# Designs tried in a protein design chat: miniprotein binders against tRNA-specific 2-thiouridylase MnmA (mnmA). Part 8

Target 1, 344 residues: tRNA-specific 2-thiouridylase MnmA (mnmA), of Desulfotalea psychrophila (q6aiz6)
Amino acid sequence: MIKNITGIAMSGGVDSTATAILQKQKGPVLGFFMKLNQPDYETQRDRVSQIAQKLDIKLEIIDLTEEFQEYVLKYFSASYFKGLTPNPCIICNKEIKFGLFQQAILRQGVERIATGHYAQIHKTAAGYQLHKGVDPHKDQSYFLSRLSQEQLAHSIFPLGGMHKGAIYDLVEAHGFHDFRGTESQDVCFLEQDNVVDFLEQTAEFSASSGNIVMNDGKILGKHKGLHRYTVGQRRGLGISYPVPLYVINLDVKNNNVIVGENEQLFHKTMAISDIHWISQPEREDLLHASVHIRSTHKGAQASVILKENNRASVIFDEPQRAITPGQFATIYKDTQVLGSGVIL

## First folded at step 3 (miniprotein)

Design u9 (from U2 with L37D Y40E L44F W47R A51L T63Q E66Y A70W F73E I77M)
Fold by ESMFold2-Fast, scan of step 3:
Structure u9 (fold): chain B 344 residues (1-344), chain A 87 residues (1-87)
Amino acid sequence: as target 1 above (344 residues)
Amino acid sequence: DRETIQRLLDEAQELIRQADELMRQADELGSPEIANDVRELADFLRRLVDLMRELANQGDYDQVNYLLQWIRELLEMVQELLDRIRE
């Protein structure tokens, strides 16, 4: 028996609440909440339970704590150990939120899952396309760039065609007056101010002091571990120099933080590996596309040279600042996400 | 090695010169659609040469040699497009 029941991924935030309101207007819904190892779990659980009760939505909690540790936290720690800067949100979306969480919801007899993501899904004869959300300040398509055709086939993004202001208006019209200012205070477990503490508490993470050096090898100071530094960082270096210096590279082999002036952060070129295609282009050798090198990057026009083993070279029309190994490069054709790869 | 880098850059400059000549031939043949394809590929070749210069300056000789081969392959594709215009 196939019922037209929609699952709602509820987090207790304004976006998932708006999603639940919109989907309940279209038919019967069931609410689902992920239990991870998040520090604010009890507070988030209580909030989502209250929202579900107010909306008269049956809520089920799905415990994915062990899976989150295996697929997300282990990836996170391993990346930093290799001197890379990970994006745990992209991996969490692929493996947990739209992977194991979606699969658990589907096993409950639900056919489609709605989430509060600001992105759009277009169904075409050639398959499902992922597109940017219409609100340029809220678009989350970058974080969804690793989703499969199957994952998109079971997903609904009701907020993709809406602006954030309209979302607050919607929830307030339904009796939720306390969301303004609340969501911006929710802290991600793996946010930058927590990363050092988490990594240093991990038994398998090895950290050692080394040198902060200029490109010419001049030693300017000591560092307390490569994991404390990110490409583009200016603060926290503890060095004295006549001009501002930035982290331009992490040298794992020699255990050095390489610093230089702002101009040294600009590069025209990068290589990417482990490319995943949502919508594989017809041209097999080269693409002219917009490439996003981090979630906050506005995108830059580039030539993408496709190689064997899901690898590519990227040549930007203009030099790009702070290209960071381990981050994802997402390839766009206008508003459409074609795919993404890992920056080398 | 500065001399090795200079030799590779000189080779890249010669490939760009050949691409420019191929573009000129496409324009003379008066086929707008194929001329646009040739121009697009030739512009892409210039971007690859710029990438090669950047990588050579970084000392990545293996990547430079790989891209040089890729540039040669793209130059052959441009030549094939021009040959199709002629036939």
Scores: ipSAE 0.000, ipTM 0.293, lowest interface PAE 15.1, mean pLDDT 81

Design w1 (from Tw with Q37Y D40E R41E T43E E44W N47D Q48L S51F K54R)
Fold by ESMFold2-Fast, scan of step 3:
Structure w1 (fold): chain B 344 residues (1-344), chain A 88 residues (1-88)
Amino acid sequence: as target 1 above (344 residues)
Amino acid sequence: SDEQMAKRVEDLLEQIKRLMDEVRQLAESGDYETARYLIEEVEWLADLIEFLARRAREMGHPELADLIQELADIVQRLIDQVREIAER
């Protein structure tokens, strides 16, 4: 017999709990939890186990500790070593959550996996499309911008058509009263603001002090490592100047943090590389689209000029603030994610 | 389509004009460092026009490609002129 069993990616958060409740109403489910050897693993495991028990869902733990280190942590450290600002959540989604974790669940005889992501999947004659979630304050489609057609084919996002308020109401109706007033998104420990501590546990980041300089080379102070700074940062610079100064660039070659006035953070153009298409545009040369340069970016209209070797140039209609090398530029057509590339 | 490609070239040229005006104003005020930075952005946009000219030729529209290339050449001359002023 064909098993019509849905797998639930359970994290112990409100969104995965709501997902489990909704999917259990539709048919038989199995719960799955990732072990990544995260610092809070035991606390998270106990929370997930308690939730699964209360919902009468069988829970399996899948250990992906070594794979997380190989695909996510090495990428993360290497990016900072190059003076780039990585997005480990996008890589984790591609390689771990919807990669090896999804594959492990499918091997258990599960046909589809439901996750607590606020995004929508539309099946069309041309394939699967990824769309923004309907709650504009919770949309997570940016973080899913590198998923493949195969990964989308096996995924369900039950929360994509729902608003966050309704999710809290749902879990409370089922006896879960402790979620309100906490973070609603499932995040790994790297996104919990322990980045500097993690990087400084590697040999390459232990003693790299240098200068904080203006574009003209004028030295304003000293820094304790480039990895402590991000383009757009104003606070924590430890320098005094008559006007507010912001990190505008990281100069790896000279080991300098380059600072300037707010106006120097605005740019109309950028280059992207390593483009991955979820839905490749019909035109191969130029498209007009909304481009998101970070997860919190509202999106900006731009001309995207497609080049050889999965590269493109992006020209914004209006200058954009704090374009950051190493981050992902996600290309949208209305609510649809077309793909993403790495900002150079 | 040819109409869409022409519109995109027009949009790129408008962006170049705005950036070049800003470069000129910055150079006149003595802010040569910011002017040089913006010239690099304009050079990137000029490369995009060159790319579109090559693409039009590959698509079998040599007359459109020639027109786009002529515009790219005009932009490059403008860049060279302003760069000479800003580098001083």
Scores: ipSAE 0.000, ipTM 0.191, lowest interface PAE 17.0, mean pLDDT 82

Design w2 (from Tw with Q37R D40L R41W E44D N47E Q48E S51Y K54D R55E)
Fold by ESMFold2-Fast, scan of step 3:
Structure w2 (fold): chain B 344 residues (1-344), chain A 88 residues (1-88)
Amino acid sequence: as target 1 above (344 residues)
Amino acid sequence: SDEQMAKRVEDLLEQIKRLMDEVRQLAESGDYETARRLILWVTDLAEEIEYLADEAREMGHPELADLIQELADIVQRLIDQVREIAER
């Protein structure tokens, strides 16, 4: 008797452990752990191996260290060089986790791969839809907004219909008592606290001193490199002014950090490029939708005016704070992710 | 001075406390739009506390900076809890 095997993306965290438990109950499974040469790789490897052994799941390690450097770290450095703020998690999901990692797993005779993501996949006659997870504090659909129809066809998200509390209850019922209060976090090269060190020490990035200026050109101080600043940033400016000032924009051509008052961070319009559609709308001219401009954004109602070359203009019903070039704008219709574009 | 810095932190904390109570009352009465607007203002005040922590550290007062940062972290957790209620 031949049965379809389900692959489990295991990281040693509570979510992937819960995913493994649920999928093993439904049929034969094979566990896979991704090596990116992450700082805590050996600790994660030992942890995931122990979990796989306890669950009686065969575990295989897939080394994607070189591919992570090529597709994620180069993108990250190049974005900062251009004065843009990247989202490496979205690119990692598209190129690595659901790209090369998924492809490597499928080549071993696996039909579908289950991951611990809090999002939902709905199969319809018109194709696969990506939807928000039901736990509003854990929804990860924003980070999955660049996935293709093919990538969704090979994916399972068992946790999308569950709340985080139920996940802890599930793993504890199966003998895993050490996850509560110690929520597993993957240590990433690209954590905000390490960004400057990474760019200056490991990337081919030459920082140059420039001016911190107001919109009218008034010089308030000096900076030690544009990559040290993000739109909306208030701290670490080292300038003296009677009212609080925030980074409004990065001017790469003049090597200026542009600062202003909080009110100057609000914009009613933005442009997006490189739109990827998961579920392309029937109307090609105009969409009324909720647009998320960063992972922490709750979404804002907007008119999305579709243009040629996978570009669009977005007009919000209300001005939005800290629209950041280089971040992704994800377009939602209710709970459904329609697609995403890069903010210009 | 340390006394002037502490006074600024105290003033910010009292303002945040008053606004967060207002947000809670607005959310309970169903005025979620006004509640969300006040949360943005409270978030800005919490960022001011973080700025004061950085300023204290630059002035050579690391113990005071650590205390102010701890207070900023507590305030951010409280804002997150209230934001959850208001954005339902």
Scores: ipSAE 0.000, ipTM 0.127, lowest interface PAE 20.5, mean pLDDT 82

Design w3 (from Tw with Q37K D40Y R41L E44W N47D Q48E S51E R55D)
Fold by ESMFold2-Fast, scan of step 3:
Structure w3 (fold): chain B 344 residues (1-344), chain A 88 residues (1-88)
Amino acid sequence: as target 1 above (344 residues)
Amino acid sequence: SDEQMAKRVEDLLEQIKRLMDEVRQLAESGDYETARKLIYLVTWLADEIEELAKDAREMGHPELADLIQELADIVQRLIDQVREIAER
């Protein structure tokens, strides 16, 4: 067992490279690269190998291709089939990056793994807390909202207290001059322009044509599948109407895209299910918190009423626009992530 | 009026675009200090668009408010991209 050695999750990007530099300064490290059947795998492998060689870090490749398909891609397709809008990055973090990948690294005799995530871990007497990264433009805590206490116990986020500009300065000081303007982002394996094609080509996905309707049932047009539409969408509807219309809801039971005016996108209440707690609140019935309903949402003050079966009702102080079923609602107390649930 | 508010948004967008182009040019010439100062100004102007969205909503023009908010969100994302290029 090597208790003094830190594992580094290396992707070939600037953030993981900075993470490796910082951790190597503190002690011996081992590098690990995750294979997920990414289209440019060979190019990424060559790049991460060159970085590891330059930093004098031993690199091991862990193949999770089959597991990624089982846990992330099937979830993605199943969500769209149900008329829901998924967040595959949250599931990938929970099941793959901090799940099976972390477990594989720990089996190598490593006790802790550093990643290039912009978030903070605070150890307290009550357990591990997940907090926002200090760079407000790079905070990734929303995407980490489903991590367990055990996953956090084995993780290090060296970049959580740093700003992105300092990361570029750091890697350039160590001879990496090619990262400016090509900054690594959170990997979204399923990009918006590929979503429809991917879903329509899968053996486990079925879609049928239906109607675009108003709330009163008035038919305005036809659609070629619910998976082509998202709550809040204004463009690409192919309908003519005197005022702007937006997708308000997807009605799977009747196979309808429901459209209406912008005012109909604002709701003061929502329900969440399948709540996962990183730090369970002391109160049994109610908490006041900031709730983030998507990764780009700034957060809104709300009363969260806890119910049976890991469910809750959320009542916002102000109505929120485009609450989207299938997305995650993440509950924050100041900078701390308490947990998250799936929007119904 | 809605027309006056729409014109103000258009004026702000034109100013933001010009300043973003200047930031890019300054970063390419290695003048990162001046580039950072202009990024601050561009961010402040983008915040004004967001405040206009709030004003439209409070005045009872929710469709206009939504359109301005969507535009503010797009502009903020573009500014973040330019900021990353200019930071030293």
Scores: ipSAE 0.000, ipTM 0.079, lowest interface PAE 28.1, mean pLDDT 82

Design w4 (from Tw with Q37L D40R R41L E44W N47R Q48E S51F K54E R55E)
Fold by ESMFold2-Fast, scan of step 3:
Structure w4 (fold): chain B 344 residues (1-344), chain A 88 residues (1-88)
Amino acid sequence: as target 1 above (344 residues)
Amino acid sequence: SDEQMAKRVEDLLEQIKRLMDEVRQLAESGDYETARLLIRLVTWLAREIEFLAEEAREMGHPELADLIQELADIVQRLIDQVREIAER
């Protein structure tokens, strides 16, 4: 009677290719490729088209260029303008990849969409849970921390139970021999070097030269824009001092980069706002959890004191280095993602 | 069991004591913001003692429940004293 069709988010990378192989083995599939504001769009399109043809998968292109500009690039530029360090990948996942892109795919008669993410979805009586992928070196659950119950309900992560080595073996077994050693092909155009160039090229972005100063106001040098600096940064300051100096914070009001010694980067407490829950805790006042303050952070045990208006105070068991305003704090119970908030 | 219940109360009281000592030290150093955050955590732990009093009552040990509740009341009075120092 009715055939269940699975959508596959295809990017031309090894992970989405492995996902396509695995899902096609389980039933009928349709491939979908996002057109965003990619500098390498034509190259990526050609690559994904060749992969889809080789796998005998029908491919459709969904153009979300204007939506990416509105939801991701404006957020990104505005955050840097405010002296904050954004995470555009988390916003892109929530608004574009699992938002508008997923919605467009579902309108094509697809019930679920498979993506190449290294994370796990567990269905329980209380709803869908997001869990870490089993490969600790590839886990992407942090970047998925703002997904809704409905977005998880329509998602499949076939690679969540696999190690990266196994996916290379899988694609090679199906005639794809060019992926080993090319992991950078799947990297977002919003890499560090490209970020600065992108921001300075944007018509709506204005940067000004200012001072690099100590807490006492002593001027040590000049900077070419606050957007070039991140809390914890040691290199690229262009200053000389008897002891190592690090960016402690960004002072937007005075247009200063504030530097200090490493010890000034350690804090036991932080505040978070705009908390989104995937799995809301039963208690609404306090929880003990592992908190990840950036994608590369291994997590730190903390007491999370829940407040009104989706805010919380976080008290770490041990002081944490380089807590960065604008980044996301993701709250974990063992392997489970409970939710995330924006660091203030 | 009564012994397991007593052990849980003892563990909570030890945690509360350590945190209240930290609150006093932070208040003495002028770090009132961090002191207030720790008072919130201490208040939550004190509520767990109240929950244990209710659990003891449900287990058919009303005298033990009354003793645990009295301890919770004493802890709350101590928290209120420390809070006055931190909220200055």
Scores: ipSAE 0.000, ipTM 0.241, lowest interface PAE 17.3, mean pLDDT 81

Design w5 (from Tw with Q37Y D40K R41E E44F N47R Q48Y S51W K54D R55D)
Fold by ESMFold2-Fast, scan of step 3:
Structure w5 (fold): chain B 344 residues (1-344), chain A 88 residues (1-88)
Amino acid sequence: as target 1 above (344 residues)
Amino acid sequence: SDEQMAKRVEDLLEQIKRLMDEVRQLAESGDYETARYLIKEVTFLARYIEWLADDAREMGHPELADLIQELADIVQRLIDQVREIAER
């Protein structure tokens, strides 16, 4: 007989565990775990298997190691090679978590997939809208800004209306007492401390030494590769100057790290390309919105001037610090994510 | 369309006007460094008007393109005058 089965994306963390608990209360579920090129795979696999067993949820492992390399790791390395600062989490969500992983789960007769993301999906007559999660300290809508209407149609975010404290209370009520006070963040293969090592250990990535220069070309020191630097960085420059200096730009053509004073990091305008719309605005060429230039950015009011070939110019009401090429600019209307583009 | 193109130019002029007013206020308060940064931003918007003139020409509206280009030239001259004052 036919009955709606919900897939649960399980990672072994508190959020996916809470998601599994909530969805199992509503009906039959199947658990799924992604195998990627993660260094802690065996530990994570054992944890998620124990959780699934305790919750009496059948767990299947889907191996996406090669696809993760093709769609995420190549993007990551190529971005750094171009002197850009990538966001692998946004690409991983688009191509892997809600792309190939979701497709594999749907092929097993599952109708919808629940994940532990702190965001909301609203179904309207005009389509699906992506909204911020209600917990302002946990909102993950920025990382989901590239999802399609089809991907949203098959997704459930049970935690979007909840605060993190209530999640710990929920899992503890079901016998999971070891999540609180762990101080363990989700393990990311591409965490900041491992980025340089990963890039330099990759046989296809060759870094060259160059100069750290002022905007006028004055040489202040040497660098060991552009991939070691990010716009806004003050520490680790190894240079001496009478005032604090920050990375203001990466010059790939001349292999220079360009440094300057803090004031040079502020800009009122930026250009974006490769715009993806979740909910395309009714206005044809101009929109007033809040623009988030990185995951930690609280958003800034701006005029977005839409151009041909999925490009736009963004003019902020107030100058913004450390606009970083390669990062994503996510366009919000109040709590709603309209879309995102790549900062040029 | 011509109507859409005219609206884009109108919206850009409004933004340029706002930014030029802000540059003036900053210069009057002695904040010349911020004023110079905003002049760079306004210069980018003037260049965007030039791109709209090119778009109008490609769409087969050369008379409209010429008018938009003349407007871009006027705006650029105004920006150049303000830049000279701020640099002093």
Scores: ipSAE 0.000, ipTM 0.109, lowest interface PAE 22.5, mean pLDDT 81

Design w6 (from Tw with Q37F D40E E44W N47L Q48R S51Y)
Fold by ESMFold2-Fast, scan of step 3:
Structure w6 (fold): chain B 344 residues (1-344), chain A 88 residues (1-88)
Amino acid sequence: as target 1 above (344 residues)
Amino acid sequence: SDEQMAKRVEDLLEQIKRLMDEVRQLAESGDYETARFLIERVTWLALRIEYLAKRAREMGHPELADLIQELADIVQRLIDQVREIAER
């Protein structure tokens, strides 16, 4: 019998397990697990296999180790070497989870893939829209801001309309009592040994001792490598100064960590490049929208001035703290994700 | 070498300790947004310790690998504790 088969991205965590339970109730399913050569691979694989067996779901392992290294870890290291702060989860979602993993699942005769993401997909006459999940403490729409129309068309997010407490209740009702207090390993980014070796070689090259300086060029101390510092960092600078100092910029060209007072972390304007639109505005020169400058940012109202070549200038209504080059600025209209760009 | 690996683990632990102290103070002051931002950075550093444990095992140093893994486990428990506070 040929019915529409739904693929389930199973990770062994509570969210993917809840997703599998919900989707199996709606029709025939096949489970899929990504092998990325993660350090806990064998433990995670055994857990996923046990869950799939208990739910009577056939499980296939898809090995994307080489692709993860090429698309995610290479991006991570390249951003690192440019003095940028990467977001590997956004790239992993675009290139691996909803890219090559989704493509491999679709080749198995699957029509759509369900994942445990806390976000919503709305189908409209104009295409698919990505929306925030209803649980404000678990919303993952920021990390999905680079997905294409085609990727959304093949995706289902069953948990987008649910609160995390209800997810625990659901899995417990189906005999899974071990998830409360065991979610210490939900890391979507894992670094491989061959990339560590490459990073060590490049870090040896770029890990030259340099200066910790004020904007005026005053030297306050020495650093052991730019990669040890994050914009907004206050502690661990190893410098003595009468007032608290924060990392405000990383200067790769001069090999300097630039520090300043908290006030210097606030900016009203920023530029973004490489804008990807999920729901492209109908040729507007100016958008008024909420802009999220990192995953933990609650969003700030801004005027987004659209420019040529998928670039924009963002002017916030109020200055924003710790705008970080390399991170993604995600543009929201209420609960809807319109798109995202890379902060310059 | 064992000395080079031990130094790398020490450097990573020092960075983690400093960032964790900052996360704790930010959470105490109610700046949960900045605290969560720094937790992501700490998590990436912890993953490097796990990879050093794996490398030690592959190079035929299982006792050193076990020690580094034990340190990674301690760090992960500290991250989980601070994450719980910061997400409140």
Scores: ipSAE 0.000, ipTM 0.138, lowest interface PAE 20.2, mean pLDDT 80

Design w7 (from Tw with Q37E D40Y E44F N47E Q48K S51W R55L)
Fold by ESMFold2-Fast, scan of step 3:
Structure w7 (fold): chain B 344 residues (1-344), chain A 88 residues (1-88)
Amino acid sequence: as target 1 above (344 residues)
Amino acid sequence: SDEQMAKRVEDLLEQIKRLMDEVRQLAESGDYETARELIYRVTFLAEKIEWLAKLAREMGHPELADLIQELADIVQRLIDQVREIAER
């Protein structure tokens, strides 16, 4: 007698706990926890073990410490070294959470894995579509924009049709009353740790002082490393000027932080590379779509001109603020994620 | 001191909320000059929240500092959105 078993990605947070509750109601489940060399690993392990015990779910720990370092931390450090602003969560989802972690779970005889992500999967005749979660303040579809058809085929997102308030109500109804105010424990360890401190602890990021300059070359101050700055940053510049100044560009070649007024952050065009399609458009030359240039961006209408070698030019209907090289541009048709590329 | 810091953050957030509501209404009505003036004032108050995040970290309360920094980042995003509307 073989029963279809669903795997649950458990982190010890409210979303994965709610996911486990919902999926256990639908059939037999097995819990899985990722070990990534987190600074608080022992505390997190104990918490997830207590939750699994309370829910009567068998828990297995999968150690992906070396793989996380190889696929996520090296990418993260290399991006900052190149003067780019990375998105480690998108890479972690593609390579670790829905890559090696999902593969390890599937090898144990489970056919599908449920996670606490706020996004929706729609099965169509043309394949699997990724859609925004219904709670606009919790939608995580941007971070899932690099997933493959195969990864989506093995995934379940039970929370995609729910609002965050209903999730707290659900876990509280099952005896979990202390999750409110602990959401920070569900964040990636790179987001939990100080990014600058992490980068400066590596041999690749020796202290390198340079100049903070205006576009015309006027020196306004000194910086302690390009990795301390991001396009759009206003604070932490340590410079005095009659009007607010923002980081508008990082010049790696000359080791300069280029600053200017807010108006200089607006651009109508950008280029993207390394495009990955979840649902490739039928036309190869031109696409009219909403483009999200960072996780917090609400999206902007644009013409996407498809080029050779998985590249495109994006022309926005209206100029967009703080287009940041190294971040992902995610292409949406209404609620559907079509794919994403790296901003150049 | 945590309670005192929390009260200071709460007071700054209330002041910012009032000014942001005024900025949004002025921008909606086409009074961009007055809206820009108030954005400058809101920006100074947001800088004080950043300072409190730094102070909390220096006092050995990193979890509180992270929460205050998250609030500061949310406020800065709201300021940037309203500035886009009012200024371009």
Scores: ipSAE 0.000, ipTM 0.096, lowest interface PAE 26.4, mean pLDDT 81

